Miniprotein binders against b1l550. Designs and how they scored, part 3

Target 1, 279 residues: b1l550
Amino acid sequence: MRLPEELLERARDIHSEAPSHRIKLDRVGSFGLKVPVEFKGFLLLAEADVWVSLPEGRRGVDLSRQVEAIYELSNPPKDPFSLCREAAISLLEKLNYADSSGVSIRFDAPLQDGESLKYYGVEISSIASDEIINKIRVEILGMTACPCTAELIRAYKSSEIAATHTQRSLGILEVSTKAEHPDPDKLASIIERAMSSPLRTYTKRPDEGGLVIRSLSNARLAEDVVREMIHLFLEEFGHLPEDTHILAAVRSMESVHMHDIYAERSFSLDEIRKEISSH

## First folded at step 9 (miniprotein)

Design re1
Fold by ESMFold2-Fast, scan of step 9:
Structure re1 (fold): chain B 279 residues (1-279), chain A 82 residues (1-82)
Amino acid sequence: as target 1 above (279 residues)
Amino acid sequence: DPVREAKIYFRFAKFLIRLAERLLERGDVELAAEWYKEALELLEEALEIAEEAGNEELIKEIKEEIERVKKLIEELEKKLKG
């Protein structure tokens, strides 16, 4: 159905009108937009959310201006970090009634795995107000193995028991900082190094046996993995501002149980340094 | 301005189509099909807005692109199934 232009023009005025209730909204925007990005030489189709704060005296947000802000910055495709930051700033410039804006971009990042590629999850965001806060979350699958099982294998040389006691684990590092986004490949590397072993996209039968044995000889509890991730993070990224916030977590998908094990720690750089140095 | 809004989605859809064509030219059929499908969603959004605005020229142009992209997606899906 087509509407008269007069009705369409009146619809635009509705956004500028006073709302039914004078309540501020924290995030109003367009979620699930598809945007092309260039990540380390790869052209990827990412999923983006864009949003702004809405003041108590304004009824609605112009969603088309939000979409335009990120779309015009996506041609040509650029790295997702620059896109995220620039789009957040552009949103505040285009929607001057907003106190803050945000952009989140999600994609599966390619990582070289022998002769093939594997993928890990990346979500980045930039929240703009009087300052910009950059956030990145990296998720990658690896393998963990029970320390008790590793000792039994060393003692008895039994690989059959070992197979039952290994499990897939999802490692998670999330960083929120006033500095530039950390390199997700470095975050993924930290997670994989903290695990008993990485998972492979392609393995030959002999390589699979070796991977299992390697995992068992480097056995770690979920709790061990989180602590190691924090240790490795501090070695690589300890130079970030003291108010940088980090979440380190692992979810172990237990092969002998119908439930998962989860371990996490959230901290600021200032907090963790004081904790470590206090003993 | 619904005409302006429809043009925003239409221009971006065409941009994604150009990127999908590059992926197809390099032989990445599966990824190209994914990008064409996303472009199609943007074209359908642009069409809905253009129809609401009553811009007949823009409606015709968008419908022609939708037809072309749907045919391309169908052809690529046949290749991926067989």
Scores: ipSAE 0.316, ipTM 0.751, lowest interface PAE 4.1, mean pLDDT 83
Fold by OpenDDE base, second read of step 13:
Parts: sequence; structure tokens; C-alpha cells
Structure re1 (fold): chain B 279 residues (1-279), chain A 82 residues (1-82)
Amino acid sequence: as target 1 above (279 residues)
Amino acid sequence: DPVREAKIYFRFAKFLIRLAERLLERGDVELAAEWYKEALELLEEALEIAEEAGNEELIKEIKEEIERVKKLIEELEKKLKG
């Protein structure tokens, strides 16, 4: 039943009214939208969040205009980096009362794994105001082997290679920069290389054995993994602006404990460079 | 480095062999046999890698261990069937 046009004309524009409490809001928008994106030749259905700031004098945001902004730019599907950036800018243009906007796009990124595919989680964001800040978060699972148990067993058996418990570990790199979004595949690679071993979708028995042996021979604490992630990040992305902010983290889903081990470091490139140079 | 990789497989195989030996000492013949078989598979992989690397000394050492482990498996299998 279409509401009569006459009723729509008489309807009060509630969103443009003054609020009962004159308070600015930082983020108001639509979360969990589905948008198509093109990523590395794949057409993917991604989840998107879009938001703008709301001034103290306005009761609500024009949500329909927000949705329109991102969907207009999503046809035809484009890369998520451009989509985020362009949509954030478009939001500010369409919603002139907003002084800031943001777009976040989340999907599982396909990654070639031999003859098969694996994936990692990615969230690509852009925030627009007087400047544009690009953010990317990559999450990928790997495997860690415990060096403490390995050392105990080694000491007990006098073996160069000792068995130890292994567990899945989630590695996280989050980068916020005024530069272009860092390459998520490179970020995923950094995380995998920082762990004891990567995970594989499909393994033959020899390959699986090799993977486990590599893990055992490269036993690392969660703390070691985070430090290695930072080290590798600096090698690959040290050219980013000094005010670039990074979060490096690992959540180890411990196999011998009922709880997880978590380690993280948040830093700017300038801060971490000063720290390393002081040693 | 293929030589390094071969050595890793070889050392790990030796670890499993030692584990199997301890299992035998405890009377766990079936489980020991299983671990010897796993060790044998790793030795064979180590051998393949070592051969690709052309390390004659390592090849010889791995082959000798393969023969030893094969004999042990055979003996254990006879015990399990008897």
C-alpha cells in the first residue's frame, strides 16, 4: 500500500528538527549493508557500514541519502579501496550538514593456496573530513608452536627438534594512514611469515608433515609473533607517513589452556622508529 | 636451503624414533610400531630432499637409519601377529 503522496507532503521532516538535547554525534549511519566489490578479479559481496557526523542542531541523518551514495558508486562493482574513498567523499557532498563521514567495507579476501584457495578477513575503511584517512584491517589465521614446551622436551630427551603443542593463532594488522590503503595481501603475508607456519586449505600428507615440522622448528611465543610482525611491517611499509598508526596483535587460541593468549602493540611509525633507534 | 630442510626432517624422525623406543620400554608395542612408521615416512621424505640437494653424507646417514627402522617395524609386526 503506497502512502498517498498527500500524506507524504504533510509529513513533518522529523530528521531536520531540532533535537531535544543539542548534542553532536560522531557517527550516525547504516551498518550491515551488502555491496558488490571487485577484488583481484573476484566479484565479492561485501558488508558495508556508512556513516556521517550529525550536528547538534539536527535531530537525525538522511539515511536514504547515505545508502544511495554507496550504491550509486557500487554499480558497476569496483575495487573496495576506491569505493570506500569515493563514497566517503560523496557522503560529505550529499549531506552538507556533516563535517565528517566514513565508510567501512568487510569481506573475506581470497588468497591463492597452491591449487586451492584460502582466505583472510579484511576491513577497508575511509574517513573523510578536512582530510582523508584510510584504514585497513587484516586478520589471518596461522599456526604457532610453543617454545617453552619444546625446550622442556628438548632438555628431557636431548633432541635438537622437540615436539610441542601447536595452536591456531589469529594475527591482526590494522593500519591507519593519510596515504593510500596498504596492500592487504602484503599485510596478510607479513602475518603469516611472523607465525610458526601458515595454514593450508588442502594438504597432502607430506605437505602437512612439512608444515608441522616447520612450525615445530620455528616455535614462537605470541609476543615473538607480534614483534616479528612489527619488524616485517617496517621493512615493507616503512615508507608510509610518520603519523601512520599501526596496531599489531595476535590472539593465540591455546590448545593446552581453556583461555587464549593475547598480545598487541599500538604505535605510530615515528614512535616505533625512535624506540628501535634507541637500542 | 634443501640441505637444512632435509636435516630438519631427519632430526624430527630421530625424535619420533626415540619416542617409539620409550613406548617399547613401557610395553606399548602397537603404539611404538605406529610411531616407527611415522618416523619412516619422515625419513623417506628427508631422503628425497637430501637426494635433490646432492648431499652424499646425509643421504648415506638417512639410508642407514631407514634400514634400521624398517627392521624394527618388521620385528614389531611379527610380535603383534604372534
Scores: ipSAE 0.006, ipTM 0.180, lowest interface PAE 11.8, mean pLDDT 86

Design re10
Fold by OpenDDE base, second read of step 13:
Structure re10 (fold): chain B 279 residues (1-279), chain A 82 residues (1-82)
Amino acid sequence: as target 1 above (279 residues)
Amino acid sequence: DPVREAKLYFRFAKWLIRLAERLLERGDVELAAEWYKEALELLEEALEIAEEAGNEELIKEIKEEIERVKKLIEELEKKLKG
């Protein structure tokens, strides 16, 4: 049913009206948009969130303009890093009443695993205001072996190998920086290397055995994994600006408990460097 | 270190063998056979790595274990068919 054009012309612009309560909002936008992106030669359908701030004197945001901004920049598909930055800037230009904008793009990133592919979760974001802040979050599953159980077994039974229970663990690295987005593959690699062993999409029996052996030989607490992640991150990305903020976290899906074990550290590069240098 | 890796595979295989032995003691012949087969695969991998490393003593030890495990599997398979 097409509303008569005459009615549309007479309709007041609700979004531009003064609100009943003059309160600024930090984020108003469209969440869960689907946008194509090009990543490592793959064309992927990603989920995108776009938002802007809303001043106290405006009732609503022009949501259509937000959606247009991201889709215009998505054709042809481009890398998600550029898309985030450009879209964030474009939003501020198109919505001149906003003092800040943001774009977040989420997808499963393909990663080669021998002759097959595995994946990790990635969220790429950019927030624009007087400056641009780039954010990236990487999540990848690995395997951890418990050193405590291994020690208990060793205490009562002499074993040639430290048998213990294993579980899946989700490693998380989130980086916010004024520099360019860090390489998500490198972040994923850091997480995997910090685990007892990586997960594989496909393994032959001997290879599977090898993964188990590796895990058992590298038994780590969730706390150990987080510390190792931080250590490896500093080695790889220590060149980032000092005000770069990092969240390193692990959620261990414990195989012997009904609950998960979680460990995290939030820090700036400046803060953590001072901490490490003091020991 | 390839020698270290081979030793790890070998130790793990031995652990599986011990597990299989316990399963046999419990009467779980089918499951025991499966674990012996898994152990055999690990022994074969250990052997390959040891051969690449040129460790003659380790090669000999692994080969002896392979022969023992193969014989056990054969015996168990006969028991399962009979």
Scores: ipSAE 0.000, ipTM 0.216, lowest interface PAE 11.1, mean pLDDT 86
Fold by ESMFold2-Fast, scan of step 9:
Structure re10 (fold): chain B 279 residues (1-279), chain A 82 residues (1-82)
Amino acid sequence: as target 1 above (279 residues)
Amino acid sequence: DPVREAKLYFRFAKWLIRLAERLLERGDVELAAEWYKEALELLEEALEIAEEAGNEELIKEIKEEIERVKKLIEELEKKLKG
């Protein structure tokens, strides 16, 4: 049955009532919203989650206010970083019972690849309270080639060009900072440069064989890729605040095994500088 | 407020429709069709909320927009195959 408008208008305000149990909730909100964003001159349809903290004495949040905050700031479409930050602040302003708010925006970012585009994954967040913490996660596929198998075949065949297995590897860089979000194109570039070879949408010149040969000439363990990503990150973004936290990771989808290889390192800039400066 | 909620989703869907129209002007038929489909999902969600709220004027407006967008999607899909 469809309820008459009059009954809905005079119904209790359920959200402002006391809950059955006086328990605080960390994140309550609207998840999976579609929002238009403008990124590097492209109009993209992104997916957003918006949330606020809910105090122990309040039964629910006003979801309409959350949708309104995103809608108002997405018209006209703006860059997803400004949208993320401004929406998180707006949520606290509109929902005064909340101690914190957050916005997460996910999209596939276009990257020029010869005559076409390829895409990499971007997730950005802003969490607002007494301060604002900005987070960005970039994921991009690349190629790795196994140096262990390459060395065995080189020794056996006495060949300069190694034969080994290649596989897709997912590179991950995640940055959490009080400064503005790092440029995701630069994070994607760091990941691709750390790999044996980037992946391509299509091959023209050089051909597909050339990509494989390049990967074989630059064979790298997952552990090698993570270390190189950290090195390149510090060269590009070492100027960020010392309490900036980074996760660098690689998941190698091993072509000769039924399982994947995973390597990661999480650190603060302060921590890693002290470690590297020892020699 | 369910009427306010339905109106917000409806306005958001109409905004996505305008963006899809701009994509068509730029000649990106594939991406425009995708954005129209996303707008259609939002229109259907707005319709469900409006129907529960019993706002007949809003229900009518949303249904008319749904039919318009469905026809546009069909036309664009024909172009993509032809």
Scores: ipSAE 0.006, ipTM 0.463, lowest interface PAE 9.3, mean pLDDT 82

Design re11
Fold by OpenDDE base, second read of step 13:
Structure re11 (fold): chain B 279 residues (1-279), chain A 82 residues (1-82)
Amino acid sequence: as target 1 above (279 residues)
Amino acid sequence: DPVREAKLYFRFAKLLIRLAERLLERGDVELAAEWYKEALELLEEALEIAEEAGNEELIKEIKEEIERVKKLIEELEKKLKG
């Protein structure tokens, strides 16, 4: 049953009223919308958050216009980068009382893994105001091997390849930039290369053995992984603006402990370059 | 796996249909019609893949949904011309 137009108009009137307390809100919107996106030839279901700022003199946001903005731009499905950017701009145009807008799109990105697909987590965002800031967060699981245990065993047995415990580790790269969104596959690759080894969806026994051997031969602390991520990021994305902000982090799900190990570094490209040059 | 692929397209089509239904609830008939058309295209792709895979059950389900969506589009187009 279509709600009578009169009821919809009344609802709009409520949103335009003066609030009881004149306080600006930073983010008001709809979270958890489902939208189709096209990513590297794959049609994917994504979750989308859309929001705008709300001035102190307005009681509520026109949520229907927000949803409309992103849905209109989602037909036909397009790449999530363009969708985020265009939707953020469209929100400001449609909701003229807002001085800022934002869109965030989350999905599991397919990554080719031999003859199969593995997935990594992606969140793509754009925030529009006087400028557009693009943000991307990539999360991918890998494997780390403990160098401390490896050293102990090596010392004990004098073996070339020391056994050590391995664990799954979650690597995280978050990039905020005024430039275009960095390639999430490249970010995922950086994370995987920074770990002892990548994870595989399907491995034959010989391939599995090789993966384990690689992990053991490349034992890394969580701290090592984060530093390596930063190093590889600078090599690949050093051309981004100096005010680009990066978060590099690892959560190691330790196999011998009940707790996880976590390491992170937050930095701008300008800051990290100064640090490296000072050594 | 062709069957998995067909199911994927079918699920996406259903998503677009749900989105179109929401648009209709809001009174956005033109946009809803567009979403239904897009859903129909995905259903047709799903059908083609399902037929190639020889999955009779999936073929039947997709065909039923195609007929439903076609009818909805026709009804909406009549409403827009009128």
Scores: ipSAE 0.017, ipTM 0.240, lowest interface PAE 7.4, mean pLDDT 86
Fold by ESMFold2-Fast, scan of step 9:
Structure re11 (fold): chain B 279 residues (1-279), chain A 82 residues (1-82)
Amino acid sequence: as target 1 above (279 residues)
Amino acid sequence: DPVREAKLYFRFAKLLIRLAERLLERGDVELAAEWYKEALELLEEALEIAEEAGNEELIKEIKEEIERVKKLIEELEKKLKG
């Protein structure tokens, strides 16, 4: 039998009660929500996490208020960056006991590749308190080729295009800033330009040969790719606030090893400029 | 307010259903089926909340929509297999 609505109206508000232990929680919310977004003319189904901080004196959060905030901003679908920022702000307005709120949205972003589309990974977040911090992470696959083996074979064979091993590599750029989210297509472009060659959605044998030849002619270590990504990032996004934090990383799925090679560097814009200017 | 909460999830599910219908009209059968499945999860959540609230009219409406969406998913999956 259902509980009468009268009893529900008289029931204890569990969420507003004192908790068993007076401990604040940093993130409490709804994780894994599917939300429609409009990204550069594409209707996508993204995955969202929404949360707020919970003070030490309150037992729980109102989860339905969180779903309401994201729903109201998703109907009709809008761009995921505005959705992320506006939802984080809305959560603080709707849940006034919270000191901070956050929203993360994950989706596979389409990128034009000849007559087809390829996809790269995007995760964005906005964390709201007395200020807003915007974070974006872009992951895209490309190709790398070993320059050491290439040089050894070139010296031996005197060939214009040296033989070497190639592998898929995952490039990663993550940016945390008080400014607006950087354009993920520009971040993806930086990653691809730093690689030996981009990957294609569809290639015929002549096109496959071209990609391999390009990769061999532009052989790069994971360490080279990370340094090039940082260089290209500074050219494109050096105007961001000096306290902007960046992570640049490459994970190379080595074809001649049973394990991967990983290279990364994290830095603030202030830090990296001082490092470069010291030389 | 569990009735308000159930209606919220139900409205969200109906939004995804309408968007899935547009994808289906454009010929994106596989993608449409995925969106309908996500809508079904929201409908099931709305149903649980509505049942707790004891709103018989809302329960009936949600159950009817669940059955409609389930049949649609089954038909789309059959078309995708053969």
Scores: ipSAE 0.171, ipTM 0.658, lowest interface PAE 5.7, mean pLDDT 83

Design re12
Fold by ESMFold2-Fast, scan of step 9:
Structure re12 (fold): chain B 279 residues (1-279), chain A 82 residues (1-82)
Amino acid sequence: as target 1 above (279 residues)
Amino acid sequence: DPVREAKLYFRFAKMLIRLAERLLERGDVELAAEWYKEALELLEEALEIAEEAGNEELIKEIKEEIERVKKLIEELEKKLKG
């Protein structure tokens, strides 16, 4: 397009105009931005969403200022937690009509696994208003083995050898807090320790046998895994503020079913301590 | 301001290109190719905005970078596949 520059100068400022309907919008922004981050010595290409609230009297947001806020803070690359928090604050400073802002950054985090690397999912966010709320979600695959089928087979065959179906299970820990983001490696460790066994990116045949035997010897329902995750979380992160909110969940991709099994529990630290202390 | 927006995308694309070059220096050819492809996407977005704004000098500069990055991606893909 070759429109004269003078036309741009005389064009209406659409974003600052009144909308057709006086309705507040909770999140308006740029989603799916690629941003470089440095995570524990690794240079990673992460995906980011940035948004602000839009008041009922304003038609649109300044998208270029949103992109500017995160891009300026991404050069040079920094840790994704600082980037997330600082960008959310910067959005409110740059876009003074907004009541709140948010930034979400997602990436696959590397974990050392013997001589290889495995990866787990991380999504962090910071939501800024009159205060800052930091949120982190960690997802990692592990293995579960069915205790019900194991017991049935043992009873039927009268043998010491465990036999049951095993499956991949996705463990999920999500934490929302006014404190700093929890270390995702520690959250991933909690999830793996709660499983029947962890999964490996690379295994030799003896290691494969070991994983299967470990899983069969530590058979757990999805419900068992969620309870163990909560127990381990409280041991590691019980020092967080009492109003910290946690979601613990497991999605088991059942090898003997056409569907998945899902178990979850959400709670605040205050709530769960009172529940446990009642016993 | 479309010109400012185009320049912002262009600057970010150039940053990703520099980071991809650093990945190549440490031997991560496959990962570097991915980062160059992401940079190319940002360059194409910058070009579209610059063309709408009618900034001829910026359009020319972005097109030159697009052509350079496309050739780099092609060379890296040949190295990875054959």
Scores: ipSAE 0.005, ipTM 0.466, lowest interface PAE 9.7, mean pLDDT 83
Fold by OpenDDE base, second read of step 13:
Structure re12 (fold): chain B 279 residues (1-279), chain A 82 residues (1-82)
Amino acid sequence: as target 1 above (279 residues)
Amino acid sequence: DPVREAKLYFRFAKMLIRLAERLLERGDVELAAEWYKEALELLEEALEIAEEAGNEELIKEIKEEIERVKKLIEELEKKLKG
């Protein structure tokens, strides 16, 4: 039942009213929207958040216009990078009272794993104001082998290859830059290479054995993994602007403890280069 | 280095064999048999790599271990059926 047009005309525009408290809000929007995106030939249903700033003199945001902005740009489906940037810009144009806007798109990115597919988590974002900042967060699981236990066993049995416990570890790279979004597959690769071994969706027994052997032969602390991630990131993405901000982190889901080990480093490219050059 | 890789597989297989031996000592015959089978698969992989590398000494050593493990598996399987 459509509400009678007469009732709509009599209704106050609540959103345009002055608020009871004149306070600016940084982010107001719709979270958890479903939008189709095209990613590397795959059509995926992604989750999207859209928001704008709200000035102190306006009670609410026109949420319908926000949803419209992203949906218009999502048909036909496009790559999530362009969608984020274009939608962020469109939001500012459509909502002229906002001085900033943002779009975040989350999905599981397919990654070829032999004859099968595995997935890693990705969040692609763009924030628009006087400038556009592009952000990408990649999360992928890998395997770490503990070097401490390995050393203890080696010392005890004098074996060349020491058994050690292994655990799944979540690697995280988050990059914020004024440049284009970095390639999420490259970021995922950096994380996997920084760990003791990658995870595989499907392995035959010999392949599984090889994976375990690689892990055991490349035992790493969570701290080692983070440092390696940073090192590999600098090799691959050192060309990004100096004000590019990076978060490198690992959460190791320890198999011998009931708690996880976490390590992280947040830095700008300029900051980390100065740090490395000082040694 | 294929030789290094073969040696890694071989050493890992030997580790599994030692674990299986400990399981036998505890009376876990079924589980021990499974670990010996896993070790055998790794030995076979090690052998393939060693053969590709042309390391005759390593090939011989792996083959001898394969034969030993096969006999152990056969003996354990007989115990499990009986």
Scores: ipSAE 0.000, ipTM 0.182, lowest interface PAE 14.0, mean pLDDT 85

Design re13
Fold by OpenDDE base, second read of step 13:
Structure re13 (fold): chain B 279 residues (1-279), chain A 82 residues (1-82)
Amino acid sequence: as target 1 above (279 residues)
Amino acid sequence: DPVREAKLYFRFAKFIIRLAERLLERGDVELAAEWYKEALELLEEALEIAEEAGNEELIKEIKEEIERVKKLIEELEKKLKG
């Protein structure tokens, strides 16, 4: 049933009306859109959020135009970095009443794991205003071994090699920069290297044992993991602008507790450099 | 520390060997043989790491255990075929 064009026009007029309360909104848009993207040779169906600011004098956003903007740019499928940036710009052009726009694209990124594939979570975003800010968030699971329990057991049994409990830990790196989006594979690698060991999709028993042994030999607190992530990040991405903002975090799903352990540090490159140089 | 890692692999292998021994005691010869083979792989990994670390004493100890486990696997395989 095609709604009469007249009714559609009336509906559009509602969005342009003055609101009852003249309040600016920071983000108004469509969340959970499905968009195709090309990533590392893979065609993926990603989840996308698109939004713009809404001035105080406008009742609503033209949501159809937002959706159109991202879908037009998604055909043919392109890399999510370009899609985010271009769509954010396009939104500002199409919705001239907005002073800011944003696009976020989320998907599971494939990562080679021997003869198989594993994945990590990635969210790629761009926010446009007077400037364009590119944001990327990477989440990947790894394994941590607790050094505290190891020391307790060592003290008790006087063994050269102390057993300890292990748990899955989620590592998170979020980077916001005026530069291009950092390479998510490199970010994922940093997280994995900062943990006691990576996780594998498929392992034989000896390989599994090897992972556990590596973890035990590299026991780290959640705090240690975050510090290591920061250290490795600085080595790899220290060339980014000084105003680049980073969030490094770990959530350890503790195997001996009913709760998780969480550690994080938020910082700019300028701030962390000053901190390190002061030591 | 490569030496520490090698020792970890070696100890883990020994643990697996102990499990295999228990399986034998229970009459699970086939499963025991499988676990001895897994232990052998771990011993070989331990040996490689120990050799890289240049720890002669550890190398010798691992090699001796490898030979022991190989003989045991051979005996079990004969038992399974007979």
Scores: ipSAE 0.000, ipTM 0.208, lowest interface PAE 12.1, mean pLDDT 86
Fold by ESMFold2-Fast, scan of step 9:
Structure re13 (fold): chain B 279 residues (1-279), chain A 82 residues (1-82)
Amino acid sequence: as target 1 above (279 residues)
Amino acid sequence: DPVREAKLYFRFAKFIIRLAERLLERGDVELAAEWYKEALELLEEALEIAEEAGNEELIKEIKEEIERVKKLIEELEKKLKG
């Protein structure tokens, strides 16, 4: 027993039918696909989303062609940046009714931490239309120390605020550019250097006190960290095109509060250069 | 085409299985087990699509691969706990 060829062809035709309502959709696709990537010598299992725009006159997208676009390019595994760009282009080539396509790839990137590895979050995307826009978002946990608590300890020499003066903070750098994706390791480095201190996968008992003392000596508000991230970003990546857009943000998981503190700034390179050079 | 779609998932699952095999050869048992589990999810998706399409030969081939991968996962999990 096999289904008649004619029935299979009729089922396939449903995607080309007129929809119930003639409304354009911006993103329609396959989300949460698992794809292997090769990142700086590591084989990693990444998660990918692929999508296209859908015109008002078409009911649905061909999902098999979307899956085909990324899977064919994933064998053998390649770097996630090339995969992202090439898959976005392939989607437009395979799905000619679409005005735009996009691919997003997420993975945890390894960083050397002594004899161990630690990980930071990376999400990259490429959006293809009449041009290609490349986006990268890096998130890494670090440590911040409250300057206010540090000042109180110095002033009073006797503190009833027994809780730790340190907390975990999530640093975020997001870059959108017509140029190639920036190196995520350099973005992670910028975030860590802007923090009071980095976090480690492990630390020996005697070294733990040293990290706390270091972070106290480098106490920073979330606002301070965002400004420092922007400063360091401009030193490293100021050569990118003027229309490059950046988001710098910090989410501080305050140890003495039930809520978080959040600070951010978004800007184009052209905008920030004029701001810094002005009075 | 459901048959083409099922074959795409099946081919990708086999690709992931080959990567898991290489990890196992390198002694990365925990990571290999995780990748075999990802491959199993892809195989189960391929099976659902193949069953809807009624392609008996493809259904049989996918089921055989599912059973093989399930046994491998069980063996690796036993080693990790033992």
Scores: ipSAE 0.000, ipTM 0.442, lowest interface PAE 11.2, mean pLDDT 81

